# Designs tried in a protein design chat: VHH binders against q9p4d8. Part 7

Target 1, 280 residues: q9p4d8
Amino acid sequence: MDFMKPETVLDLGNIRDALVRMEDTIIFNFIERSQFYASPSVYKVNQFPIPNFDGSFLDWLLSQHERIHSQVRRYDAPDEVPFFPNVLEKTFLPKINYPSVLASYADEINVNKEILKIYTSEIVPGIAAGSGEQEDNLGSCAMADIECLQSLSRRIHFGRFVAEAKFISEGDKIVDLIKKRDVEGIEALITNAEVEKRILDRLLEKGRAYGTDPTLKFTQHIQSKVKPEVIVKIYKDFVIPLTKKVEVDYLLRRLEDEEDDDATQKSGGYVDRFLSSGLY

## First folded at step 1 (VHH)

Design d7 (framework vhh_8ghr_2)
Fold by ESMFold2-Fast, scan of step 1:
Structure d7 (fold): chain B 280 residues (1-280), chain A 123 residues (1-123)
Amino acid sequence: as target 1 above (280 residues)
Amino acid sequence: EVQLVESGGGLVQPGGSLRLSCAASGFTISDYDYIGWVRRAPGKGEELVARISPSGGSTSYADSVKGRFTISADISKNTAYLQMNSLRVEDTAVYYCARKTLYSYYSGSFDYWGQGTLVTVSS
């Protein structure tokens, strides 16, 4: 996949390959986070007297990281979605003019607030080494959290590319559902239960392979860093559903780009694209 | 209650200077907020001319004002400033002070606005 070549970005095979690769990053980030206790103080608003800041320790640290990363073009990339878009600074690096491949409103499709809430309330308790506090590891814990959050955000918001590719390939069916504002119908149309089953099966095997030391003797218990079943549950209950939310939210607005003279130009709109779905 | 109050606008000749102030109340200016100056010229749309992260000191400017305008903030006075030099007729507009919070998910939007201050550049 090459973001300078729009035709490679919306290729379903390339999208699938990218999603499979992102599984590895997410699993390894979970393994890194799992070495620390849950440390709920990291996520509690106003737990620490942070100067000029009203929020959690994690919110502060993540916002600082995003401010720095924006200055080196991280969020100019089409596949990166910030948790705190309001803290982003102008890059000091030379411009990279990526061709637009998504709808004009794509940057408004952002479920990071929901990701953050689910991460702190559901994911951390499931993967952490214990439920208590580790006062001596708060910074390391939060750094591991940031890597987990950023990889989850990228994976989930990649649904925008999936949605655009599906709009191109199945436009007539999707257009009818959008006009009716049929959220359940859109979700059903974009869902492939067999593909989802394969994803979950693959995650279970990756979790087993990556989380255990293969050199341990038969007579010893092989301790998994993160339970493979927990990784599967996180994908089933949160990653896949939030990816679908991103796809549905994106698709519900997709006809906005078809209504005005500029709509087909702004984000690589349908009639301007190198691929035609036969909608017209 | 969050409130932003602009001051310092007025009439100035081309080539002149003005300094706008934005006094904040109901919140403390933070490095996790952005304070921006947005202008609306008669018959024109809105333009973000400058933005600052008050504690961090990071600034950005529209190309139309870069090198002429300087945004700054004084955390102790809870006030942001826009120093406007080498003013042109095209800079004539109502200037609004605006704030974005860390928890806003719209990078291009502001959640609180001042009432605006008029800047007129003419002979």
Scores: ipSAE 0.000, ipTM 0.112, lowest interface PAE 13.0, mean pLDDT 82

Design e1 (framework vhh_7b2m_4)
Fold by ESMFold2-Fast, scan of step 1:
Structure e1 (fold): chain B 280 residues (1-280), chain A 119 residues (1-119)
Amino acid sequence: as target 1 above (280 residues)
Amino acid sequence: EVQLVESGGGLVQAGGSLRLSCAASGSIFSINAVGWYRQAPGKQRVVVASITSGGSTKYSNSVKGRFTISRDNAKNTVYLQMNSLKPEDTAVYYCAAEGYWDSLEYDYWGQGTQVTVSS
């Protein structure tokens, strides 16, 4: 995948490979977060007297990280989506002008508020080492949270590329559903139970493999750092459904940038890519 | 939910014809594209022809004008009509489907069917 070459970005095979690689980052980040207790104080609004800031300790720390990261071009990348777009600053590095591969409204498709809510209420309790507080580890805990949140955001919002690739390659059925504003029909069209099962089965295997310390494999009482079944549940209940929401929200607006005739003309490009991919 | 079953291979004399069929157990309407590949012993598997769910076709230069790919969505079947066969066409022919519209996993393959063309 090369963001300077739109055709490589909108190739479903390249998208699939990127999504599979992102699974590793998410699992490793969950393992790092699992070292700490749930520490609910990190997520409570106004728990700490942060000067001139209304929100949680995590909200403050994440917003500061995004401010710094924007200055080094993180959010110039097409696949990065900020939690706090209003705090981003001008980069001091030379700008990279990536070709536009997504629809004009793509930056308005942002489910990070939902990700943050689910992360703090559902994901953290499932992966944390315990349910209580670890006041002496608040900073380390929140740093691990930021890595989890950013990797989840990237994975879920990658649905925009999936949606665009599907629209471009063969949009006839999608166009019909968009015109009817058929949310359930679009969701059914983009849902494949067999593929979802394969994703979940692969995650179970990765969770088992990555969650166990290989240096301690001779010790009978060593357990996985995060239960593999919890990783699977998080994907089934939250990651996959939120990715579908991103795809549906993106597709419902897609005709704003296109005429019906233009959508049908793009089907030939997918066939050419299919023929090329068969040689590799 | 998708399985591909190939049929129609066999032995034929040079200049003869064969029609290969690829039947999908799942709905072919959900399959973005279906293609035919072939592999001779000791050689790389190469593309022969492909067809999208909408019916657009592409052919490799070695078979263009001799082979025709078509689909019958009502029967969930894709066909490869092979005319003017040459000994060089001898290979195992595979049916492959690129993923469903809702799929991030894009390839399904059949078990292959042997085509032998005698001189």
Scores: ipSAE 0.000, ipTM 0.208, lowest interface PAE 13.8, mean pLDDT 81

Design e10 (framework vhh_7b2m_4)
Fold by ESMFold2-Fast, scan of step 1:
Structure e10 (fold): chain B 280 residues (1-280), chain A 121 residues (1-121)
Amino acid sequence: as target 1 above (280 residues)
Amino acid sequence: EVQLVESGGGLVQAGGSLRLSCAASGFTFSDYAVGWYRQAPGKQRVVVASISSGGSTKYSNSVKGRFTISRDNAKNTVYLQMNSLKPEDTAVYYCARDYTEGYLDSEYQYWGQGTQVTVSS
């Protein structure tokens, strides 16, 4: 996948390869976070007296990381979605101008507030080494949280590319549902229960395999502190549903880029523009 | 279970014609969009043409006016008629079924194995 070459971004094999690779990153980040207790103080607003900041320790640390990373072009990449868009600064590196492959409103599709809420209330309790506080590991815990959150955000918002590819291939069925604002119909059309089961089965096997490394010294003789079944449950209950929400939200607005009723009757504006531009 | 099988490739002189076929099985063919892709050695796989479940077609700029995609739902087959072939059309041609997130877990089930097209000058 090359974001400078739109035809490779919506290539179905490249999208699949990216999603499969992201599974590995997420599992690894969960294993790193599992070394620490839940540490609820990290997530409580105004728990610590941070100068000129009203929020949690995690909110502050994540916002500082996003400020720094924006300066080295992280958010020029079309697959990166910030948690705190208002803190981003100008890059000091030469700007990269990626060709548009997603709809004009793609950057407005952002479920990171929901990701953060689910992460702190559902995911952390499921993967942490134990409940309660671990004051001497506050910074390390929060750094592991940031890696988890950023990888979850990238994976879930990658649904925008999946949705665009589906719109291009299946515009006829989707257009009618968009016009009717039929959320349930769109969700049903993009869902395949049998294939989702295969994804979950693959995650179970990856979770088992990664948890059996005898050289993971931080685990203190424990093969893995994250049960493979917990990884599967997180994907089933949160990652897959939130990815579908991103796809539905993206598709519901997809006809906004078309200017009149005649244009919106046709199967796809981006494919027509993309294929007609001579990009190969 | 899901299979896409390409056929019809071969060696042809510049200016010649070939018709590729993609036979589908293991799913309700009429419900899905299908596309043709191609990949030359050392290059990325690129889209050539697509046809929706309703019959709407789209083409890459490099083949517009020369290639025609069509489908026969009764035979579970999609075709690519290639006219006025050029040496630059030399590639392995693949057919692919449309994707949702759920379909991205197995490349070989949703892609055919490909058929080689070689255009001599």
Scores: ipSAE 0.000, ipTM 0.172, lowest interface PAE 15.1, mean pLDDT 81

Design e2 (framework vhh_7b2m_4)
Fold by ESMFold2-Fast, scan of step 1:
Structure e2 (fold): chain B 280 residues (1-280), chain A 120 residues (1-120)
Amino acid sequence: as target 1 above (280 residues)
Amino acid sequence: EVQLVESGGGLVQAGGSLRLSCAASGSIFSINAVGWYRQAPGKQRVVVASITSGGSTKYSNSVKGRFTISRDNAKNTVYLQMNSLKPEDTAVYYCAADLSYYEDEGYDYWGQGTQVTVSS
């Protein structure tokens, strides 16, 4: 996949390769986070007196990371979606002008608030080494959280590319459902239970493979590993459903580019966009 | 449930042409990437040609200029036009495809294979 070459971005095989690679990153990040206790204080609003900031310790640290990373073009990339878009700064590196492959409103499709809420309330308790506080590890814990959150965000919002690729290949079917505002119909059309089961089976096997630490058997180290079944449950209950939400939300608005802009429409609307993307 | 059905194989004389078809049926949303592979007796299965969802094509050096891969997305069918056939093209030809509704999770669906025999 090369974001400077639109035809490679909407290639489903390249999208699949990226999604499979992102699974590895998510699993490894969960394993890293699992070495620390849940540490609820990290996520509690106003737990610490942070100057000029209203939020949790994690909210502050993540927002500072995003501010720094924006300055080196991280959020200029089409596949990166910030948790705190309001903190982003101008890059000091030369700008890269990526060709537009997604709809004009793509940057407005952002479920990161849901991701953050689910991560702190559901995912952390499932993967943490214990339920209590670890005062001496708050910073390390929060750094592991940031890696988990950013990899989850990238994976879930990649649904925008999946949705665009599907709209291009089966636009007529999707257009009919969009005009009817048929959310359930769109969700059914983009859902394949067999494929989803295979994703979950693959995650179970990866979790087993990555979670097996030979040193635990030979050195009797006290270490925590994420149970493979917990990784599967997180994908089944949160990652896959949120990815579908991103796809549905993206598709429901897809005709806005056709109807709202006369300049966009004069050359044939979405048909012209499809031809420009190199898929038709 | 998902099936790839290959057709168009047969016996031809050297210099002749054949057109192979690979039709996907069952619960599929789109055919993502499709490759044609071949396997001669006692040899490993090797890639011959591939086409992406965007229409980008790749060919092995042994068939470049003689074979053309194409797709008809409306019919979920991929074609391999084989021209100037040589006896060394004799093999069982297989279609392999990535099929996805939600996302492509690394599936490689394979057809049953179709025999191509080129006589001298």
Scores: ipSAE 0.000, ipTM 0.281, lowest interface PAE 13.0, mean pLDDT 82

Design e3 (framework vhh_7b2m_4)
Fold by ESMFold2-Fast, scan of step 1:
Structure e3 (fold): chain B 280 residues (1-280), chain A 119 residues (1-119)
Amino acid sequence: as target 1 above (280 residues)
Amino acid sequence: EVQLVESGGGLVQAGGSLRLSCAASGSIFSINAVGWYRQAPGKQRVVVASITSGGSTKYSNSVKGRFTISRDNAKNTVYLQMNSLKPEDTAVYYCATYDLEEFGSYDYWGQGTQVTVSS
């Protein structure tokens, strides 16, 4: 996949490969976060006297990272979605003009507030080494949180590319559902229980393989770094449902672009446009 | 649930021709593009040709002018006519399509059919 080459971005094989790669990043980031205690103080609003800031220590640190990274073009990339879009600064590097492959409103599809809430209330307690405070490691803990949050955000918002590919490949049927504002119908159309089962089974195996030190002797004291079942539960309960929400929200608005002059001069079918994007 | 079955592979001499068929069962065939891919030993699987439900075609540069993809929607079958075959065309040939209900993946791949082009 090359975001400078639109034909590679909406290729279903490339999308699949990207999703599979992002699973590895998420699992490794969970393993890194798992070495630290939960440290609830990191997530509590006004716990620390941070000058000119109302919010948690994590909120502050993440916002500062996003401010710095925006200056080096991180958020010009079409697959990066900021948690704090209002803190982004103008880049001091020459601008890269990525070709537009998503709808004009794509940047308005942002579930990062929900990701933050779920991460701090559900995910951290499930993966942390213990439930208490770890005063000497608060900064390292929050850095690991940022890596987890950014990889989750990228994976979940990648649903926009999935939704665009599906819209291109589904003519009258998806258009009819969009016109009717049929949220349940759209969700049913994009849901495949067998694919979801394959994703969850793959995650279980990766969690078992990546979380266990292969040099340890076989004893009752050998444990994985993060329980594989916890990784599966996080995907089943949060990652997959939020990805579906991103896809549904994207699709419901997709006809807004079709009313423009350029959009009305269509290729002869949505599938034709998709194949043009996938072959080079 | 869709199953793809390839047929028509075999051994042929350089300069010869083969016609591959990809037969699909199920109703998703009319709404989806179908592609032909090939994989030579020790190489990654690469796209050869594709066709939309409406009949628009695309070809990789290595086969343009030699291969022709076509479809018969009434028979749920896609064909790949391969002319002027070369030894470097030797590979397992796969057809693939997807279900729009699939999440970010090609849902249906055939088993593959071996094409061997001798000297």
Scores: ipSAE 0.008, ipTM 0.221, lowest interface PAE 9.3, mean pLDDT 81

Design e4 (framework vhh_7b2m_4)
Fold by ESMFold2-Fast, scan of step 1:
Structure e4 (fold): chain B 280 residues (1-280), chain A 119 residues (1-119)
Amino acid sequence: as target 1 above (280 residues)
Amino acid sequence: EVQLVESGGGLVQAGGSLRLSCAASGSIFSINAVGWYRQAPGKQRVVVASITSGGSTKYSNSVKGRFTISRDNAKNTVYLQMNSLKPEDTAVYYCAREYGDFWSEYDYWGQGTQVTVSS
C-alpha cells in the first residue's frame, strides 16, 4: 500500500493486509499497557488541578501530544485521525500532497470520542495488571494509553478506505441503499459473519503467541501477559462494531461528492478519481 | 447482482482430472484477486488456490503439484485444472473474490459446483 498511488490504497487485498498488520501493533500496545495497574485516577475528570483545563489527566496529555505531533505532520497522513482536532497546529515541515483517495467529508468521520470512552471503561480494566493505583507510574501509564488509543483510532478509521473501495467496486447496490438512507441495509451489506470469525480466530492465536515471552518459546511455556480471550472480546465487542459504524457513516454521505449530471455512471473508478485530482 | 458463476464439476474416478471455470460479469479482475475454495459436508470452507490480478498464484499444501489456477482477463474467467484427483478432494467448489475482512453479500460465493471423486 502506497498513499501516493491511489490504486494501491483502494485495493481490498492491500487494505486487508494493512488491517492484519495493525493487529500486531494493537496487541503489542496492549501488552505494554498491561505492565501497569488500571490507575483510574488518570481517567477521572478534574482529579488533578490542571491549570486552564477542564478534563482528565489523559485528556490533557493526549491533547498536548496531538498539538505537538500536528506540527510535525502526523495528521497530514490520510490514515491518522485526531482525538482533539481543535488543538491541532500548522505543520512547520514541508507539506506532502497526497492524492485525494477518500470523499471530501472523510475528515468529518470521527468516532474517537466513542473509542476513548470504551478504552477507559472497558479495555483498560480488561488488560491492566491490577485494579488499583500506581501513582509513581502515572506518566508512563498515560503514555501507554496514548499509544493504545492512537493505534485503535487508526485501525477503526481505516474503515473509510474499505467503504470507499466497496463503493467504487459495487456502487449500484450501495447507491440504492444510500438513497433510501437504509442504515440497517448498509450494515448488513458490509457484514460477513464467517470473515469476522476468521479475524477473531487469528487474534486468539496472535494473543497466545505475542503475549508470551518470545525467549521462552523454545521451552514449554503457555503463560500470557494479556489474556488472549480479552483481546478477542475487545475486537468482537468494540473494534469490529466501531469499524462498521465508520463504514456506514462514510457510505451514507458518499453521494454528496457525485455530480448532479451523472446520468450514466454513479461512481468513478479509483484510478479515474485519481486522474481527476490534478496532482500530476 | 451475481458477479461469479462456477461450472465444470462432476463425478470422476480417482486419478482422473476435471477443469472448473469461474465466469465473472464485468472487469472486476483488473482490481481483485480471485480464489477457489471448497467445502466438504460438515467441514469449514477452506481456500484451495488463488490468483492475483497480475497472475501470481498460491496453493494450499494439499493440492500443490496437482491443481493449477489460471486466468483469462479478456474473457473474465478463472480456471482450476485439477489433476490426480483423490476421494479427499470431494467437495463443493466455490469461486470468490478475495476481499479480506470486509467481504459482503456482493462478494458472491455462488452456488458452487459439486466435485465427487470415487474410489
Scores: ipSAE 0.000, ipTM 0.157, lowest interface PAE 16.9, mean pLDDT 80

Design e5 (framework vhh_7b2m_4)
Fold by ESMFold2-Fast, scan of step 1:
Structure e5 (fold): chain B 280 residues (1-280), chain A 122 residues (1-122)
Amino acid sequence: as target 1 above (280 residues)
Amino acid sequence: EVQLVESGGGLVQAGGSLRLSCAASGSIFSINAVGWYRQAPGKQRVVVASITSGGSTKYSNSVKGRFTISRDNAKNTVYLQMNSLKPEDTAVYYCAAGDYESYLFGEEYDYWGQGTQVTVSS
């Protein structure tokens, strides 16, 4: 996948390979977070006296990390979506001007508030080493949270590329559903239980493989660092549903770019090229 | 379980026509893409045509204007109308049904038929 080459971004194999690779990053980040207790104080609004900030310790630390990362071009990349877009600063590195492969409103499709809420209320309790406070590790805990949140955000918002590829592949059917504002119809069109089962089965195997100490030489009860079943449940209950929400939200607005102008003509050309190729 | 059954193949003279049918057990076509593939002796299997649940169609360049794919969702059947047949169209024709994501990600289709032989003589 090369974001400077739009045709590689919407390539079916490249999209799949990217999603499969992002599973590894998410699992490894969960494993890192799992070494710490839940530490609920990290997530409580105004728990600590942070100067000129009204929010949680995690909110503050994540916003500062995004401020720094924006300065080194992280959010110039089309696949990175910030939790706090208003804190981003100008990059001091030479700019990269990526071609627009997604719709004009792509940057407005942002479910990071939902991700943050689910992460703190559902995911952390499922993966943490214990439910209590671990005062001496709050900073390390929050750093692990940031890595988890950023990888989840990237994976879930990658649904924008999936949605654009589906729009190109199934334009006529999707257009009809968009015009009718048929949210349930669009969700049904993009949902496939067998593909979802394959994703969950693969995650179970990766969770077993990556979380288990390879020096153990027996098949008795081997405790993984994070229970593989918990990783599967997180994907089933949150990652996959939020990815679908991103796809639906993206598709519902897709006709906004079908205005009668030169940009719309160019967009139509990409669709025509893809459809006429006969590529599966 | 889903099973695909092809029919309508046979021997035909160049310039003739055949209509292939692909019948699926159960109603699986509401969100699925269905395609026709063919494999000639000594060649790799290649795509011929595909149709979505909404009726959107794609054709390989070698068959555009000669072949027409259609579907009847009430009968759970997809058709391939083959006109102006050429000896080069001789192959075993396979029906394949996949979900929208299998199609999108280039994964193997979930279901394949057994194939039906089409022979076009000069």
Scores: ipSAE 0.000, ipTM 0.149, lowest interface PAE 17.1, mean pLDDT 81

Design e6 (framework vhh_7b2m_4)
Fold by ESMFold2-Fast, scan of step 1:
Structure e6 (fold): chain B 280 residues (1-280), chain A 121 residues (1-121)
Amino acid sequence: as target 1 above (280 residues)
Amino acid sequence: EVQLVESGGGLVQAGGSLRLSCAASGFTFSDYAVGWYRQAPGKQRVVVASISSGGSTKYSNSVKGRFTISRDNAKNTVYLQMNSLKPEDTAVYYCAVDYSEEWYSGTYDYWGQGTQVTVSS
């Protein structure tokens, strides 16, 4: 996939390969986070007296990371979605001219608040080494959280590319459902239970394989194992449903860009709607 | 590990019959659609027949009425019964698991190693 080449971004095979690759990153990040206790104090609002900030230690640390990374073009990339868009600053690096491949409102599709809530209430308790506090490791714990959150965000919001590719290939089937505001109908149309079952089966196998390697003696004493079944449950209960929510939310608004075919096609990016609809 | 192993290929005279088997392992076989594909020398790989998880079947026009696809979920096996074979049926036959929807296809496929079918005139 090359974001400078729109045709490679909306290729379903390339999208699939990217999603499969992101599974590895998520599993490795869960394994890293699993070496620490849950440490609930990291997630409690006003637990620590942070100057000029009203929120949790994690919220503060993540927002500072995003502020710094925005200045080096991280959020110019089409696949990066910030948790705190209001803290982003102007980049001091030269602009990159990425073609627009997604709809004009794509940046408004952001479920990171839901991701953050689920991560702290459901995911952390499922993968952490224990339920208590590790006072001496709060910073390391929060850094591992940031890696988990950012990889989950990228994976889930990649649903925007999936939705756009499906709209281009099957727009006529979706248009009537959008006009009716039929959320359940759209969700049914984009759902493939057999594909989802295969994703879960693959994750179970990866979870088993990516546990500690007995020959890696140096690391086996510093990492806790994450149960493969917990990884599968997280995908089944949260990652896949949130990806579908992103796709549905994206598709419900997709006709906003269809009002004026001439004006829309002139706005940059490659979208050949006539070829995709079978009219030419 | 997902594995598909084809067997039953061979040399047969025109008008004869052959039964191919595809043994699957490493996944929940009963939940997935399975297809048979073939690739003749110098040609692209094309679909021959498919069977859904629920048992619904589809056939290419070139084999309708001559080939029958079936599955045995207890044995994790798909079969292709080939009757009234023609020299034009000569190809390597592949088993593949098809998880696609009709609005997209192909990117989640697993393929077997293939089995050679040769039909003499």
Scores: ipSAE 0.000, ipTM 0.150, lowest interface PAE 15.8, mean pLDDT 81

Design e7 (framework vhh_7b2m_4)
Fold by ESMFold2-Fast, scan of step 1:
Structure e7 (fold): chain B 280 residues (1-280), chain A 120 residues (1-120)
Amino acid sequence: as target 1 above (280 residues)
Amino acid sequence: EVQLVESGGGLVQAGGSLRLSCAASGFTFSDYAVGWYRQAPGKQRVVVASISSGGSTKYSNSVKGRFTISRDNAKNTVYLQMNSLKPEDTAVYYCAKYLEDSSYYPFDYWGQGTQVTVSS
């Protein structure tokens, strides 16, 4: 996938390969986070006296990371979505002008507040080594949290590219549902239960393989670093549903960029989109 | 322009056979999984059979042992051989391409369908 080449970004094979690769990053980040206790103090607002900041220790640390990373063009990349867009600073590196492949409102599709909520309330308790505090590991814990959050954000918001590619290939079917504001119909159209089962089966296998020491073959007691079933549950209950929410939210607004006399079912939709985005 | 064109449907008596064909154009056929789906009157559209880019096949329980899916990458065509047809196989049959291991594109592209009617 090359973000300077729009045709590679909206290629369904490349999108699939990126989604499959992102599974590995998410599982490895969960494994790293799993070595620490839940440490709820990390997530409590005003737990620590941080100068000129109202929020949690995690909120502060993540916002500082995003401030630094924005200066080296992280958020110029079209697949990165910040948790704290208001802290981003101008890059000191030469600007890269990526061709626009997404709708004009794409940057307004941001479910990171929901991701942060589910991460702290559901994901951390499921993967942490224990439910208590580890005062001497708060910084290491929060660093692992940031890696988890950023990889989840990228994976979930990748649904914008999925949605745009789908709109280009299936405009006539999607347009009817958008005009009817049929959220359930759009969700049903983008869902395939058999494919979803295959994704969950692959995650279970990856979780078993990556979370277990490969040298402990033929042992009666195998303790995974993270229970593979928990990884599957997180994807089933949160990652996949939030990705679908991103796709639905994106698609519901997609006709805002279209003129009334332009039907999305017309042939040449990709070329028309490419031209309207200023890529020619 | 991506197109999938189904053919081979018709009227057949119970116990008979039909072979459906789906001709694909506008994409690199060998890179995609292809499936056959059917929709009977008053019922939801359901998967019948699928074949991966690598040739691995899967079948619904209702057709396993009776139907065979195959592909010819040189002709950009997928086939569904239907044997021992039953009245409950009566439906419009659709061809679809999709990405393997993705729940996000069940309708990556659909054909218009071909009617299969099985009389008792």
Scores: ipSAE 0.000, ipTM 0.182, lowest interface PAE 15.0, mean pLDDT 82

